# VH-VL binders against Uncharacterized protein y4jR, part 2

Target 1, 151 residues: Uncharacterized protein y4jR, of Sinorhizobium fredii (p55518)
Amino acid sequence: MKTLIVEDNPKKRASLVEYYSSEFPSDDLEVTSALISGLRVARDTKPEFIILDMTLPNYSPDENKGSRIELMPFAGREFVMRVNRMSIKTKVIIVSMFETFGVAPRLITLNSLDAELRDRYPNVFVEAVHYSQAQADWKTAIKNARLSLDR

## First folded at step 4 (VH-VL; framework fv_romlusevimab)

Design s11 (from r09 with heavy chain N105L)
Fold by ESMFold2-Fast, scan of step 4:
Structure s11 (fold): chain C 151 residues (1-151), chain A 122 residues (1-122), chain B 108 residues (1-108)
Amino acid sequence: as target 1 above (151 residues)
Amino acid sequence: QVQLVQSGSELKKPGASVKVSCKASGYTFTSYGMNWVRQAPGQGLEWMGWINTNTGNPTYAQGFTGRFVFSLDTSVSTASLQISSLKAEDTAVYYCARDHYDYSLYVAFDIWGQGTTVTVSS
Amino acid sequence: SYVLTQPPSVSVAPGKTARITCGGNNIGSKSVHWYQQKPGQAPVLVIYEDSDRPSGIPERFSGSNSGNTATLTISGVEAGDEADYYCQVWDSSYDHVVFGGGTKLTVL
């Protein structure tokens, strides 16, 4: 299985990689840290499973060609929409440290984004879960999603 | 070589149904999404929606739900558009159009069918 | 819904440069694509991702996109360039493709 992780936070990325590699050591794992590089890797390698953050920079610092690097609060939603446009069979799970997104007074919750993406992209999107170092819920969600692909 | 060929023109009465087909050749059919675009007489281009050729899942633009159905027959590399309960306002040229290979970063259409004219008149 | 605004017509003399604009709120943050449609024919992609040309499209065709305006530029205009031109973006917030109203280019 080919799996892609798109995560810009070094500590969270290390935790995701360590967990995934220990649990699924035979999978081909690719890791990226920005929206555009993640989409290019998805297009070119056609991973069957994608683990994605909701908030990502548009470009990595080392990909900078003079463009401004901006954090995109809804990058994960953008990624799911674009991956749905790809003619590939893949499943996406979002793992986020944040439970709210945007700017007051129009804040959007992780739960409402989860409901929206499940409704709009049921064949691509699995779920969005909260990441916490103190809890293992995200590990269980990743494992369950990955194992469902073996059917 | 890389080509989309659509079915011939149709003249229908209000209330009838029509099915427009779009046959792909020269590429792997399931590797590119298929879009439908309408153009009423003397008007501009209007995107109707698309269908994922690998999964078969259709997505309809607002205003094209209910009477419009996108479908596939992957065994013959063909996408189809069915319009039920035809109205005079459905009179238009209907195009199928393939997603460009970089659709993961944007949505653009690099290959178009020649168009199918559907005329709805009493 | 997101809206793209094009002038309905542009006239240009042969050999001169035509510029067709496409206005949209913060359109510079989106990728703009341009199509040429001649009478009785299907549209042809002439520019994608703001400024890239598909194989077979002459270098006379170029594009730019910044702020609230994207522009299709055709230098050394030929009679065969007479057509309707449409700009197009994908509004990712609503997963919706938007076309401009079209610009009729007349070469006279």
Scores: ipSAE 0.215, ipTM 0.737, lowest interface PAE 3.8, mean pLDDT 89

Design s12 (from r09 with heavy chain S104D N105L)
Fold by ESMFold2-Fast, scan of step 4:
Structure s12 (fold): chain C 151 residues (1-151), chain A 122 residues (1-122), chain B 108 residues (1-108)
Amino acid sequence: as target 1 above (151 residues)
Amino acid sequence: QVQLVQSGSELKKPGASVKVSCKASGYTFTSYGMNWVRQAPGQGLEWMGWINTNTGNPTYAQGFTGRFVFSLDTSVSTASLQISSLKAEDTAVYYCARDHYDYDLYVAFDIWGQGTTVTVSS
Amino acid sequence: SYVLTQPPSVSVAPGKTARITCGGNNIGSKSVHWYQQKPGQAPVLVIYEDSDRPSGIPERFSGSNSGNTATLTISGVEAGDEADYYCQVWDSSYDHVVFGGGTKLTVL
């Protein structure tokens, strides 16, 4: 299986990579840190499983593009919509450190985004879960999503 | 040769229905989404929606629900647009246009049908 | 709903540079595509992803996109460039494609 991780926070990314590699050592894992690079890898390699952050920069510093780097609060939502349009066979799980997004007075919750994406993209989107260093709920969610693909 | 060929022009009375077809050739039909775009006489381009050629699921833009139906016949690589209860305001050129994998990231249309003129008058 | 604004018409002398603008709120964060439509013909994609050219499109066509304005630039304009030009974005918030109103380019 080919799996893609899209995560811009170095510590959270390291935790995701360490956990995934330990649980699924035979999978081919690719890692990116930005919305556009993540989408390009998804389009080009067609991973069967994607682990994604909700808030991502548009470009990574390493791209040598010279373009302005912007944080995109709803990048994960946009990623799911674009991947759905690619019509590739993949499942996406969102793992976020934040439970609210945007700026007041238009704050949107992780639960609301989860419900929206499940409703609109049931063939692609699995769920959105909260990331916490103190708890292993996100590990269980990733493991369950990945194992469901073996059936 | 990648191309989209649409059915011929239609002249209809108000209240009738019309079905416009778009036949694809030169590529794998189910690998690219198909879009519908309308252009009223002397007006600009208006996106009506798209259909996922792999799943058959249509998505309609605001204003194009109810009377408008997108469908597929994958056995003959054809997408269709049906308009029911025709009104004079439906008079337009209707285009089909495909997504391309190279452009799916940004949703662009690289191949267009030649257009089908639908005229609704009494 | 997201709105793209184009000037209705632009006139340019042969051999000069034409610039057609496409205004949109924070359009620089979106990818802009440009289409050329000649009378009685279907549109033709001339620029995609802000500044990339499809095969067969002359180097005279270029694009840019920043802030609230995207621009299609046609250098060394030829009579054959007379057409309507449309900008287009995908508004991911609503999964909708938005076209600008179109700009008629006249080469005088």
Scores: ipSAE 0.053, ipTM 0.663, lowest interface PAE 5.7, mean pLDDT 87

Design s13 (from r09 with heavy chain Y106W)
Fold by ESMFold2-Fast, scan of step 4:
Parts: sequence; C-alpha cells; structure tokens
Structure s13 (fold): chain C 151 residues (1-151), chain A 122 residues (1-122), chain B 108 residues (1-108)
Amino acid sequence: as target 1 above (151 residues)
Amino acid sequence: QVQLVQSGSELKKPGASVKVSCKASGYTFTSYGMNWVRQAPGQGLEWMGWINTNTGNPTYAQGFTGRFVFSLDTSVSTASLQISSLKAEDTAVYYCARDHYDYSNWVAFDIWGQGTTVTVSS
Amino acid sequence: SYVLTQPPSVSVAPGKTARITCGGNNIGSKSVHWYQQKPGQAPVLVIYEDSDRPSGIPERFSGSNSGNTATLTISGVEAGDEADYYCQVWDSSYDHVVFGGGTKLTVL
C-alpha cells in the first residue's frame, strides 16, 4: 500500500520513518513536512494510510522564501477535513507531541480534537494519539490502524 | 469534454417524489466529489450538501436532512438527488456541481450541470 | 452558521471598473471563490482561491481578500459581463459551503 507521513519535526519524523519502515517494509512510504505539500501528495498519489502531526507549517522552508516558518496548531485538523473532502479511500491517524493547542481562553485538548474528528469523519479518521519517546503507545496505535487496512 | 448532464424538468404535485440525475463524462467520476446546489425562483444559490463519489457517503447541509437523499451509480458515472414528500417550497432549479481541488484549491465548483427545474404545484 | 454579505446590485458604465464586495467575519483567513451566472444559465467559476483565474477567464477579472472583505474587480467592463455574481467559501469548521446572496451587475 501507499502510506504518507506528514511531520515537520526532524527527530519525531525520523522515529516515525524508522518504526514504519521496519514494521511495514513492503509499503510505499512518502514523507512530507508541511500542510500544503502533504495535501498535494495526498491528492496526487491517493495514499491508503496517512500518519500526520496536528501542528504543521503551511509551507516547508524551501517553499517559504525569505519568510519565518509559522506553525499552524490545528493544521492536522485542517488536513483531515480536506482529505475527507477528497474522493479517496484513506485512513488518517494523528500523532502529536502536544496535548493542548491554541491560546487561552480557547485552549483545545488532543482528546477533544480526537472526539471531534471521530464524530465528523468516522470513515477517514482513526484516532489521535500522544507521541512520547519513552512510551510505545503511538507505535501500537500506528500498527493497529495499519493492520486494520489489511483485508 | 468534461461535462455534467442533468435530467429534464419535472412538474409534480405536493406529496409526490422526484429523482434528479446528473451524468458525468470526460473525467474519472470517482476522483471528484459531487455537490448539489439549489436555486429558488429569483433567489440565490443554496448549497445542499455533497456525496463522496469513491465511498458513496453523503453529507447534508442543515435543512436538507430527511426528505433529501444523495446517491450514486458508479457503473454509469451518475449521481442522483431524490426528494420525497414534495412541498411547494421545493420549487427550484437543482444543480449538480463537481468539486475542483488542486493541492491548495478547496472547495470550488469548476464544472456545473445545466440545472433541472423542479416545479411543485397543485 | 457562517454568513457572506454582498450588495444586491452594482451599476457601472462600459469601460469602467466594477467592484463587488463579499463581507464575512475574518474572511481573509478563508479561500474565496467567485461565480458568474447569466440568466437561464448555470454558474461559471471566474475566480478561485481569492485571486486565481481559471483558464479562459479574461485578465480583466481579478480578486482580493483580506480582513473581513473579499472583492471581485472587473476592469474595462463589457456589456457581456452583465450577470449575477456570487462569492463562496468553505467553512472547514463545519464542512459547510456558504454562498453570498449574489450581486446583480448592470452595465449601463
């Protein structure tokens, strides 16, 4: 199958790639680091599985000439909504380093985003899980989601 | 080339049902979402919802749940809108419209059907 | 629900510039698309993503979007530009498409 990873943090991205490549060596893996490039790859290649971050820049550094990188705290939510609007068969899992997003007074938790996305996009969205180097929860979540796509 | 061709006009009595069809040609039907847009006489455009052409899952705008059903027949590249228990206020031109999306372009309607006039009168 | 506000009508002399506005709360954070509809015809996409033109649309058509107002600008207006114009956004928070009420452009 085709799988897309959208992750801007180099260390977390390396960990995701190492894990995924080891567990599913036969999959075609594409990796991007920004919202727009991720959406472009999703539209063009129609991956069956997508692993993405909640917080992403709109554009990668090479696409952002002379500009500072601005992180979008809800980019992952935007990504899921846009992918759902595409007419493609895909499943999305969010793997986030953060458990809260935005600024007071409108702070939103990862759990509330997970509930929202499960409710609105049950055919596309699988779950949102917290990333921690010390724990294997995110690895288990990715593995279970990917295996559920095997007939 | 790329076209959406809709079924002909309908004249119905209140309480009847109607089915409007929209046949796509010139592109891969399942690669683009299909929207339904209504326009009452002398009024503006009103989005009714859309259907995912690959999965068949419909999404309805508030006000268009219950009596309105979106469906597909992918074997003939056709989307359909069924309205049951017709009311006078359902009188309108109904359009199907294709999602146009490019990596950054969301959600615009680049190709439209010619419209189907549904008139509900006694 | 998200609401887009357009003036019901705009009049312009041939050869002059017409501006049609589309008001919405923080609309500058959304992508605005514009449609032209002539009597008895289906709408035609004339501007997408705030300011991009589909192939075949004259360069006289341009768009902008910032703050609470998006604007469709038609320079060197021709009689054939008479039509109703609709702005449209996708409200991603509710996966809902919103159209403005439409503006009738009259070329006098």
Scores: ipSAE 0.045, ipTM 0.682, lowest interface PAE 6.0, mean pLDDT 87

Design s14 (from r09 with heavy chain Y103W)
Fold by ESMFold2-Fast, scan of step 4:
Structure s14 (fold): chain C 151 residues (1-151), chain A 122 residues (1-122), chain B 108 residues (1-108)
Amino acid sequence: as target 1 above (151 residues)
Amino acid sequence: QVQLVQSGSELKKPGASVKVSCKASGYTFTSYGMNWVRQAPGQGLEWMGWINTNTGNPTYAQGFTGRFVFSLDTSVSTASLQISSLKAEDTAVYYCARDHYDWSNYVAFDIWGQGTTVTVSS
Amino acid sequence: SYVLTQPPSVSVAPGKTARITCGGNNIGSKSVHWYQQKPGQAPVLVIYEDSDRPSGIPERFSGSNSGNTATLTISGVEAGDEADYYCQVWDSSYDHVVFGGGTKLTVL
């Protein structure tokens, strides 16, 4: 299986990579840290499984003009939509450190985004889960999503 | 030759159902999304939505949820549009159109079917 | 909710230049595509990504896009150019395709 991880936080990325590599050692794993590089890899390699953050920079530090890094709070949502438009067979799971996005009075919760993406992209989007070092829920969600692709 | 060939015209009564087909040839069917565009008599083009030909996932524009269903038969490179509970307002020419998608910034339609006229009258 | 505005009709004499506009809020930040539709026929893509021509489309067709207005320009207009012309953009935030209302080009 080809799997892509798109995650900009170094510690969270390392945890995701360590878990995935130990659990599915035979999979081909590619890792990126920004929206555009992630989309480029998805289009070029057509991964069957994608583990994605909701909040991402458009470009990696190496690609960004200057040292300015702007985080896009809804980048994962944009990623899912664009991947759906690519006509590739893939399943996406979102793993986020944040449970709310935006600014009051237009706060959007991770649960609301999950419901929206399940409704709009049921054949591509699996679910959105919260990331916490203290809980193993995200590990279970990744494992269940990946195993569902083996049927 | 890349082409999309649609099924023939349909004359239906209100409340009936209709299925319009669009057969692709000359390219890899699953590599390009398929869009549906409607044009009522004397009116402009109206995008109805699209279907991902590789995953089968349909996306409907607002106003085309419920009675409209996009589907595929990849074994014969065919996309279909089904309209249930037909109303007079559904009278239009229905076009299928192939995605010309740049992953970075746009969606355009480079190849179009010839159109299928659906007339709903009592 | 994004809206594209086109004039309903434009008239031009043979051999002259026709200009068809497509108005939209900050449309210069989007890619605009143009379609030609003759009576009883399917639309044909004549310009994509603001100014690019598909193979087989004459050099007389050109496009531009800046600010709040995109323009399709047809130089040396021929009788065969008489058709309805539609502009189109993709609203990537909602994965929605938006068409302008169309402009009927009449060649006297």
Scores: ipSAE 0.021, ipTM 0.648, lowest interface PAE 5.9, mean pLDDT 87

Design s15 (from r09 with heavy chain Y101W)
Fold by ESMFold2-Fast, scan of step 4:
Formats: structure tokens, sequence, C-alpha cells
Structure s15 (fold): chain C 151 residues (1-151), chain A 122 residues (1-122), chain B 108 residues (1-108)
């Protein structure tokens, strides 16, 4: 199985990679840290499973176009929409450190985004869960989503 | 060669139904999305929505729910648009247009059908 | 819905440079595509992803996109460039494709 992780926070990314690699050591894991690089990898490699952050920068600091790195509060939403258009057999789970996004009048909760994405993209989107080092809920969610893909 | 060929012009009375077809050739039909775009006489381009050719799932723009139905016949690489309960305001040229696999991230329409003129008059 | 604003018409003398603008809130964060439509014909993609040209489109066609304005630039304008030009983006917030109102380019 090919799996893609899109996460810009180094500590959270390391935690996700360590957990996934330990739990599913036979999977082919690719890791990226920005919206555009994540979409490019998804297009080119067509991963069957994607673990994604809601808030991502446009570009990775490693890319030559680093003059303005802008955080996109709803990048995960955009990612799911674009992946849906690519017509690949994939499932996406969002793992977020934040439970609220944007500012009034665009302030919305993780639960609201979860409901919206499940309604709009049921063939691609699985779930959005909160990331906390103190809780193991995100690990259980990732494991359950991944295991549901085994036939 | 890659092309989209649409059905011929239609002249209909109000209340009738019409089905416009768009036949693809020269590429793998299910690897590209199919979009519908309307252009009323003397007006600009208006996106109606798209259908995912791999899954069959349609998405309609806000003005095109209800009377408009997107469908596929994958066996003959054809997408279709059906308009029910025709009104004079439906008079327009209807285009099908594909979004290329390489452009799917940005939804650019690289190949267009020649257009089908639908005229609704009494 | 997201809105793209184009001037209704632009006039240019043969051999000069035409610039057609497409205004949108923070449009520089989106990918802009441009279409040329001649009377009685289907649109033709002339620029995609802000500045890339499809095969067969002459290099005198170029594009840029930053801030709130995208621009289609046609250098050395020829009579055959006279057409309607449409900009287009995909508004990811609502999964909608948005076209500008179109600009009629007249070569005088």
Amino acid sequence: as target 1 above (151 residues)
Amino acid sequence: QVQLVQSGSELKKPGASVKVSCKASGYTFTSYGMNWVRQAPGQGLEWMGWINTNTGNPTYAQGFTGRFVFSLDTSVSTASLQISSLKAEDTAVYYCARDHWDYSNYVAFDIWGQGTTVTVSS
Amino acid sequence: SYVLTQPPSVSVAPGKTARITCGGNNIGSKSVHWYQQKPGQAPVLVIYEDSDRPSGIPERFSGSNSGNTATLTISGVEAGDEADYYCQVWDSSYDHVVFGGGTKLTVL
C-alpha cells in the first residue's frame, strides 16, 4: 500500500511517521510538508491512503519559491476537493492540532468541517480528528481507517 | 487524435426535454473529468457543473440543480446532458469540456466539444 | 460566490501589446487559465496555470498572476488575435469553476 503524509509541523510529522511506520511497516510511505508538494505527490504516485493536516503552507521551505510562505487555514479542505477530482482510489483522514479554524465570520469547528467533508466527499474523505500528545484518539482513527482498506 | 464530438442542434418547444451528447475519442474516457458550460446568445461562459467519469458522480453549480441531469455511458465513451421542462431561458450553446489529468489540480479545460445549439421557442 | 472582473473591451493597434486584466480577491493564490473565443467557435485554452502555454500557442501570449490581479499579455498583436478572452479559476471553497465576464479585444 502507498500512503502519503502531508504535515508541516516537524514534531507532529515525526510523531505521525513513527507511529505509522511501526504499525504498518510494509507500507510504502511518502512524506511531504506543504499543500502544493502534497498534491503533486498525490497526482504522481496515487496513494491509497492519505494522512493530512487542515492548516498547511502553500510551499515547503525547501522549494526555491520561498519568498512568501503563507499558511492556508483550510488547506486540508482544498486538498480533499482536488484529490476527489483526480479520480484516484484513495481515502483521506485529517489530523489537526486545532479544533477551530479561521476568524469570524469564517470561524468554524473541526466537527463542522468533518461533517461538511463527509457530506461533500463521501467516496474520498473518512474523518477529521484532533491531534493531542496526551490522547491516543488520532492513532486509533488512523489505524481504523487504514485497516478498513484491507480486503 | 483527441476530440469531443457533440450531437446536432435542437429546436424544442417550452415544456419539452432535450438530451445533448458528447462523445470522446483518442484518450481513456475515465481518466478525465467532463464539464458542461453554457453560453446564452451574446453572453459569456457559464459553468454548469461536472461529472466524475470514473465514479459517475455529478456536481451541479447552484443555478443548475433540478431540471439538469449529467450522465455517462462508459461503454461508448459518451457523456450526456439532459434538460427537462425546457424554458425559453435555456436557449444557449452547450459545450462539453474535459479537464486534463495533468490539469485536474487546477481544473483547466484543454479540449472542448464544438458546441450544441439548443433553441427553445414556440 | 467568487467573482472575477474583466474589462468589457480593450482596443489595441496592430503590432502593439494588449493587456487584459482579471480581478479577484487574492487571485494570486489561485491558478488562472485563459481562453480565446472567436465568433461561432468553441473556446481555446491559450494560457493555463497562470503562465504556461499549451502546445501550438505562440509565445507572444503570456500570463501573470499576483495579488488581486491576473493579466493576459499579447505582444505584437495581430488582426487574428481579435476575439473574446475569458479568465477562469477553480474556487476550491465551493468546488465551483468561475469564469470572468469576458473581454472583447479589438485590433484597430
Scores: ipSAE 0.011, ipTM 0.594, lowest interface PAE 9.3, mean pLDDT 86

Design s20 (from r09 with light chain S92R)
Fold by ESMFold2-Fast, scan of step 4:
Structure s20 (fold): chain C 151 residues (1-151), chain A 122 residues (1-122), chain B 108 residues (1-108)
Amino acid sequence: as target 1 above (151 residues)
Amino acid sequence: QVQLVQSGSELKKPGASVKVSCKASGYTFTSYGMNWVRQAPGQGLEWMGWINTNTGNPTYAQGFTGRFVFSLDTSVSTASLQISSLKAEDTAVYYCARDHYDYSNYVAFDIWGQGTTVTVSS
Amino acid sequence: SYVLTQPPSVSVAPGKTARITCGGNNIGSKSVHWYQQKPGQAPVLVIYEDSDRPSGIPERFSGSNSGNTATLTISGVEAGDEADYYCQVWDRSYDHVVFGGGTKLTVL
C-alpha cells in the first residue's frame, strides 16, 4: 500500500512516521509538509491512504524562497475536497493538534469539521481526530482507518 | 471531434421519473469530470453537481440531494441524470458539461451537451 | 451562499466596446469564467481563469478581475455577439459552483 503523510510540524511528523512505520512496515510511505506539495504527490503517486493535518502552509520552506511561511487553518479541508476531484482511490484521515479553528465569532471546532467532511466527502474522508502526545486515540484512529482498507 | 450528445426532450407528468443521458466522444471519458447544469425557462444557469468519471463518485449541490441521481456507464462513455418524483418546478433544460481539467486550481466547463428539455405538466 | 451580481442588460452599438461586470465579495481572490449563451443553444466558454481565452475565441474577448468586480470586455462588437453572458466562480471550500444571474447583451 502507498501511504502519504502531510504534516508540517517536525515533532508531530516524526511521531506519526515512527508509529506508522512500526505498525505497517510493508507499506510504502511518502512524507510531505505543505498543502501544494502534498496535492502534487497525491496526484502523481495516487496513494491509497493519506494522513493529513488540518493546518498547513501552502509551501514548504524549500519552496518559499526566504519568505516567512503562513499557516492556513483550513488547508486540510481544501486538501480533502481537491483529492475528491482527483481520479484516485484513496481514504483520508485528519490528525490535528488543534480542536478549534478560525477567529471568533466564526470559530469552528474539529468535531464540526469532522461532521462536515463526512457528510460532504463520504467516499474519501474517514474522520478527524485530535493529536496529543499523552493520548493514544490518534494511533487507534489511524490503525482502524488503515485496516479498513484491507477489509 | 470532442462532443457531448444528450438524449431527446421529455414530457412527463408530476410524480413520474425521467432519465437524461449524455454520451461523450472524441476524448478519454474517464479523464474529465462530468457536471450537470439546469436552466429553468427564462432563468439563469444553476449548477447541480458533478460525477467523477474514473471513480464513479457523485457530488450533489445543496438542493439536489434525494430525487437526483448521477450515474455512469463507462463502457459506452455515457453519464446519466435521473430525476424521480418529478415536480412542475423541475421543468428546465438540463445540460451536461465537461470539467476543463480533472484536477485543477479552478472549475470551468469547456464542452457542453446541447441540452435536454424536460417538461413536467399535467 | 456566495452570490455573483450581474446587470440584467447592457446595450452597445456595433463596432463599440461592451463591458459586462460581475460583482462578488472579494471576487479578485477567485478565478472567474465567462460563458456566452445564444437563444436555444448551449453555453460556450469564452473566458476562463479571469483572462484566458479557449482556442477559437476571438481576441476581441478579454477579461479582468480585481477587488470586488470582474469584467468581461468585448471590443469591436458584432451583431453575432448578441447573447446572454454568465460569470462563474468555484467555491473551493465546499466544491460548489456559482453562476451569476446573466446579462443580456443587445447590439443595436
Scores: ipSAE 0.195, ipTM 0.718, lowest interface PAE 4.6, mean pLDDT 88

Design s21 (from r09 with light chain S92Y)
Fold by ESMFold2-Fast, scan of step 4:
Structure s21 (fold): chain C 151 residues (1-151), chain A 122 residues (1-122), chain B 108 residues (1-108)
Amino acid sequence: as target 1 above (151 residues)
Amino acid sequence: QVQLVQSGSELKKPGASVKVSCKASGYTFTSYGMNWVRQAPGQGLEWMGWINTNTGNPTYAQGFTGRFVFSLDTSVSTASLQISSLKAEDTAVYYCARDHYDYSNYVAFDIWGQGTTVTVSS
Amino acid sequence: SYVLTQPPSVSVAPGKTARITCGGNNIGSKSVHWYQQKPGQAPVLVIYEDSDRPSGIPERFSGSNSGNTATLTISGVEAGDEADYYCQVWDYSYDHVVFGGGTKLTVL
């Protein structure tokens, strides 16, 4: 299996990589840190599984072509929409440190984003889960999603 | 040299079924999504939906659920549109159109089939 | 549902500049694509991503998109440019492709 992780936070990225590599050592794992690089790798390598953050920068420093590097609070939602339009066979799970997104009065919750993406992109999107240092729920969610692809 | 070639015109009675085919050549068929676009006589373009050519999963626009089925035969690089229980309002030219593949956030169609005229008449 | 509005017809003299508009709520935040359809033929992509030209499309074709209006501009119009022109956006919130109603360009 080919798997892609898109995560800009170095500590969370390291935790995701360590867990995934330990649990699924035979999978080919690619890691990126920005929305555009993530989409490019998804298109080029056609990963069967994608682990994605909700909030990502648009570009990494190496990929910036003179445009501003901007943090995108709903990057994960945009990623799912764009990957759904690619001609690839993949499943996406979102793992986020944040439970709310945007600015008042238009705050959106992780639970409402999860419901929206499950409804609109059922062939691609699996679920969105909260990442917490104190809890292992995200590990269980990743494992269950990945194992469901073996059936 | 990249091209989409569609099947010939069809004349059908109400209640019949029709299958329109779209054969791709000059590129890797499974690398680009395939769209279907309808144009009723004297009217504009209307997007019907698309099919993921790698997985075979179709997505239909709201008005095209039920009687319309998108399918693939990857062994011959062909996408097909089947319309069942034909009605007079299904009379139109049906186009297949290829996604302009890029990771940027737009959906455009760079290559089109020549169109298949489907006429539903008693 | 998102709606694109085009004038039904535009007339222009040979050698002059034709401008075809595509109106939509906050369309400047979307990517607009343009298609040319000649009688009895399939559409041809002439502009994508607001202002980019596919290979083979003459430099006479250009596009812009700002605020509530996108515009296809054809300079030095030739008789062969007579066609219907359609603008198109992708409404990503619903994974729905929206076409404008089309504009018939007549070269007199």
Scores: ipSAE 0.312, ipTM 0.765, lowest interface PAE 3.5, mean pLDDT 89

Design s22 (from r09 with light chain S93D Y94S)
Fold by ESMFold2-Fast, scan of step 4:
Structure s22 (fold): chain C 151 residues (1-151), chain A 122 residues (1-122), chain B 108 residues (1-108)
Amino acid sequence: as target 1 above (151 residues)
Amino acid sequence: QVQLVQSGSELKKPGASVKVSCKASGYTFTSYGMNWVRQAPGQGLEWMGWINTNTGNPTYAQGFTGRFVFSLDTSVSTASLQISSLKAEDTAVYYCARDHYDYSNYVAFDIWGQGTTVTVSS
Amino acid sequence: SYVLTQPPSVSVAPGKTARITCGGNNIGSKSVHWYQQKPGQAPVLVIYEDSDRPSGIPERFSGSNSGNTATLTISGVEAGDEADYYCQVWDSDSDHVVFGGGTKLTVL
């Protein structure tokens, strides 16, 4: 299986990679840190499983040609929409450190984004879960999503 | 070399069904999404939806559910549009069009079929 | 639903510059594509991603997109450029492809 991780936070990325590599050592794992590089890898390698952050920069530091790096709070939603347009058989899970997005008075919760993406992209999107270094809920979610693809 | 060739024109009675085919050649069929676009006589272009050529999952635009079905036969690199219970309002040219597959140019249509005229009249 | 507005017709003299506009709310935040359609023929992509030309499209064709208006510009217009022109965006909010109503370019 080919799996793609798109995560910009080095600490969280290392944790995701360590867990995934230990749990599924035979999978072909690719890792990127930005929206555009993630979409490029998804298009070129057509991974069967994608672990994605909701908040991502458009470009990684080495891709950014001198523009300021800005975090896009809804980049993960954009990624899911664009991957749904690709001719690939894939499933996406979102793992986010944030539980709210946007600015008051129009804050959007992780739960409402999860419901929206499940409704709009049921063939691609699995679920969105909260990441916490101290809790194992995200590990269980990743494992369950990945194992469902072994049917 | 890359081309989409559609089936010939159809003349149908109201209530009949029609199947328009779109055969791809010169590229890997399952690597690009296939879109359907309708153009009624003297009118503009209207996007009907698309089908994922690798998974077979269709997505229909508002107004194109129920009577309209997108399907694939990947063994012959062909996408098809079936319209059931034909109405006079379905009279149009139907185009298939390939997604332009580039991460920066994601939903432009770079290759088009020549069009299939469907005429519904009594 | 998202709407693109084009003038229904534009007339231009041979050798002059034609400008065809495509209006949309905050269209400058979207990628605009342009198609040329001659009578009895399928549309042909002439500009994609606001300003890029597919191979084989003359450099007389150019595009721009900012604010609420995208523009297709055809310099040194030739009789063979007479056609209907359509702008198109993908509206990510609705996951819906939207075409403008089309502009008939007449070369007088």
Scores: ipSAE 0.048, ipTM 0.691, lowest interface PAE 6.2, mean pLDDT 87

Design s23 (from r09 with light chain S31Y)
Fold by ESMFold2-Fast, scan of step 4:
Structure s23 (fold): chain C 151 residues (1-151), chain A 122 residues (1-122), chain B 108 residues (1-108)
Amino acid sequence: as target 1 above (151 residues)
Amino acid sequence: QVQLVQSGSELKKPGASVKVSCKASGYTFTSYGMNWVRQAPGQGLEWMGWINTNTGNPTYAQGFTGRFVFSLDTSVSTASLQISSLKAEDTAVYYCARDHYDYSNYVAFDIWGQGTTVTVSS
Amino acid sequence: SYVLTQPPSVSVAPGKTARITCGGNNIGSKYVHWYQQKPGQAPVLVIYEDSDRPSGIPERFSGSNSGNTATLTISGVEAGDEADYYCQVWDSSYDHVVFGGGTKLTVL
């Protein structure tokens, strides 16, 4: 199985990689840190499983010399929509450190984004879960999603 | 060569059904989404929706639900559009168009069928 | 729903520069694509992602997109450029493709 992780936070990325590699050592794991590089890797390698952050920069420094690097609050939502348009066979789970996005009064919750993506992209989107260093819920969610692909 | 070849023109009466076919060649059919675009006489281009060629899942633009059905036959690299209960306002040229396969933009259309004229008249 | 506005017609003399505009609210935040359609023919992609040209499209065709207006520019216009031109965006918020109303370019 090919799996892709798209995560820009170095500590969270390291935790995701450590957990995934330990739990599924036979999977081919690729890691990237930005929206555009993540989409390119998804298109080129067609991973069966994608673990994704909601908020990502558009480009990594390696990809965009001299251009502005902008943080995209809803990058994960955009990623799911674009992967659906790619016509590839994959499943996406979002693992986010934040439970709210945007600015008041148009604040959007992780739960409402989860519901929206499940409704609009049921063939590619699995769920969105909160990442907390102290909790193991995200580990259980990743494991359950990955194991469901073995059916 | 990469190309999309559509079925021939159709002349139908109101209430009839029509099926327009779009056969792809020169590329891997399931690697690109397929779109349907309509153009009424003397009018502009109107996007009807698309079908995921890998999964078979259709997405319809508002106004094109119910009477319009997108389908695939991957064994012959063909996408089809079926219109039921034809009305005079369905008279148009119907195009199939392939998604441009680019990670930065999946919804530009780089390859188009030649178009199928559907005329609904008594 | 997102709306794109184009002038219905533009006239230009041979050898001069034609500019066809595509108006949309904050269109500079979206990628704009342009199609050329000659009578009785299917559309042909001439510009994608605001300013990129597909293989085979002459350098005379260029594009720009900022603020509320995208522009297709055709320099050194030839009689063979006479056609309808359509701009197009993908509204990612609703997963919908939007076309402009089209501009008829007349070369006189």
Scores: ipSAE 0.030, ipTM 0.665, lowest interface PAE 6.6, mean pLDDT 87

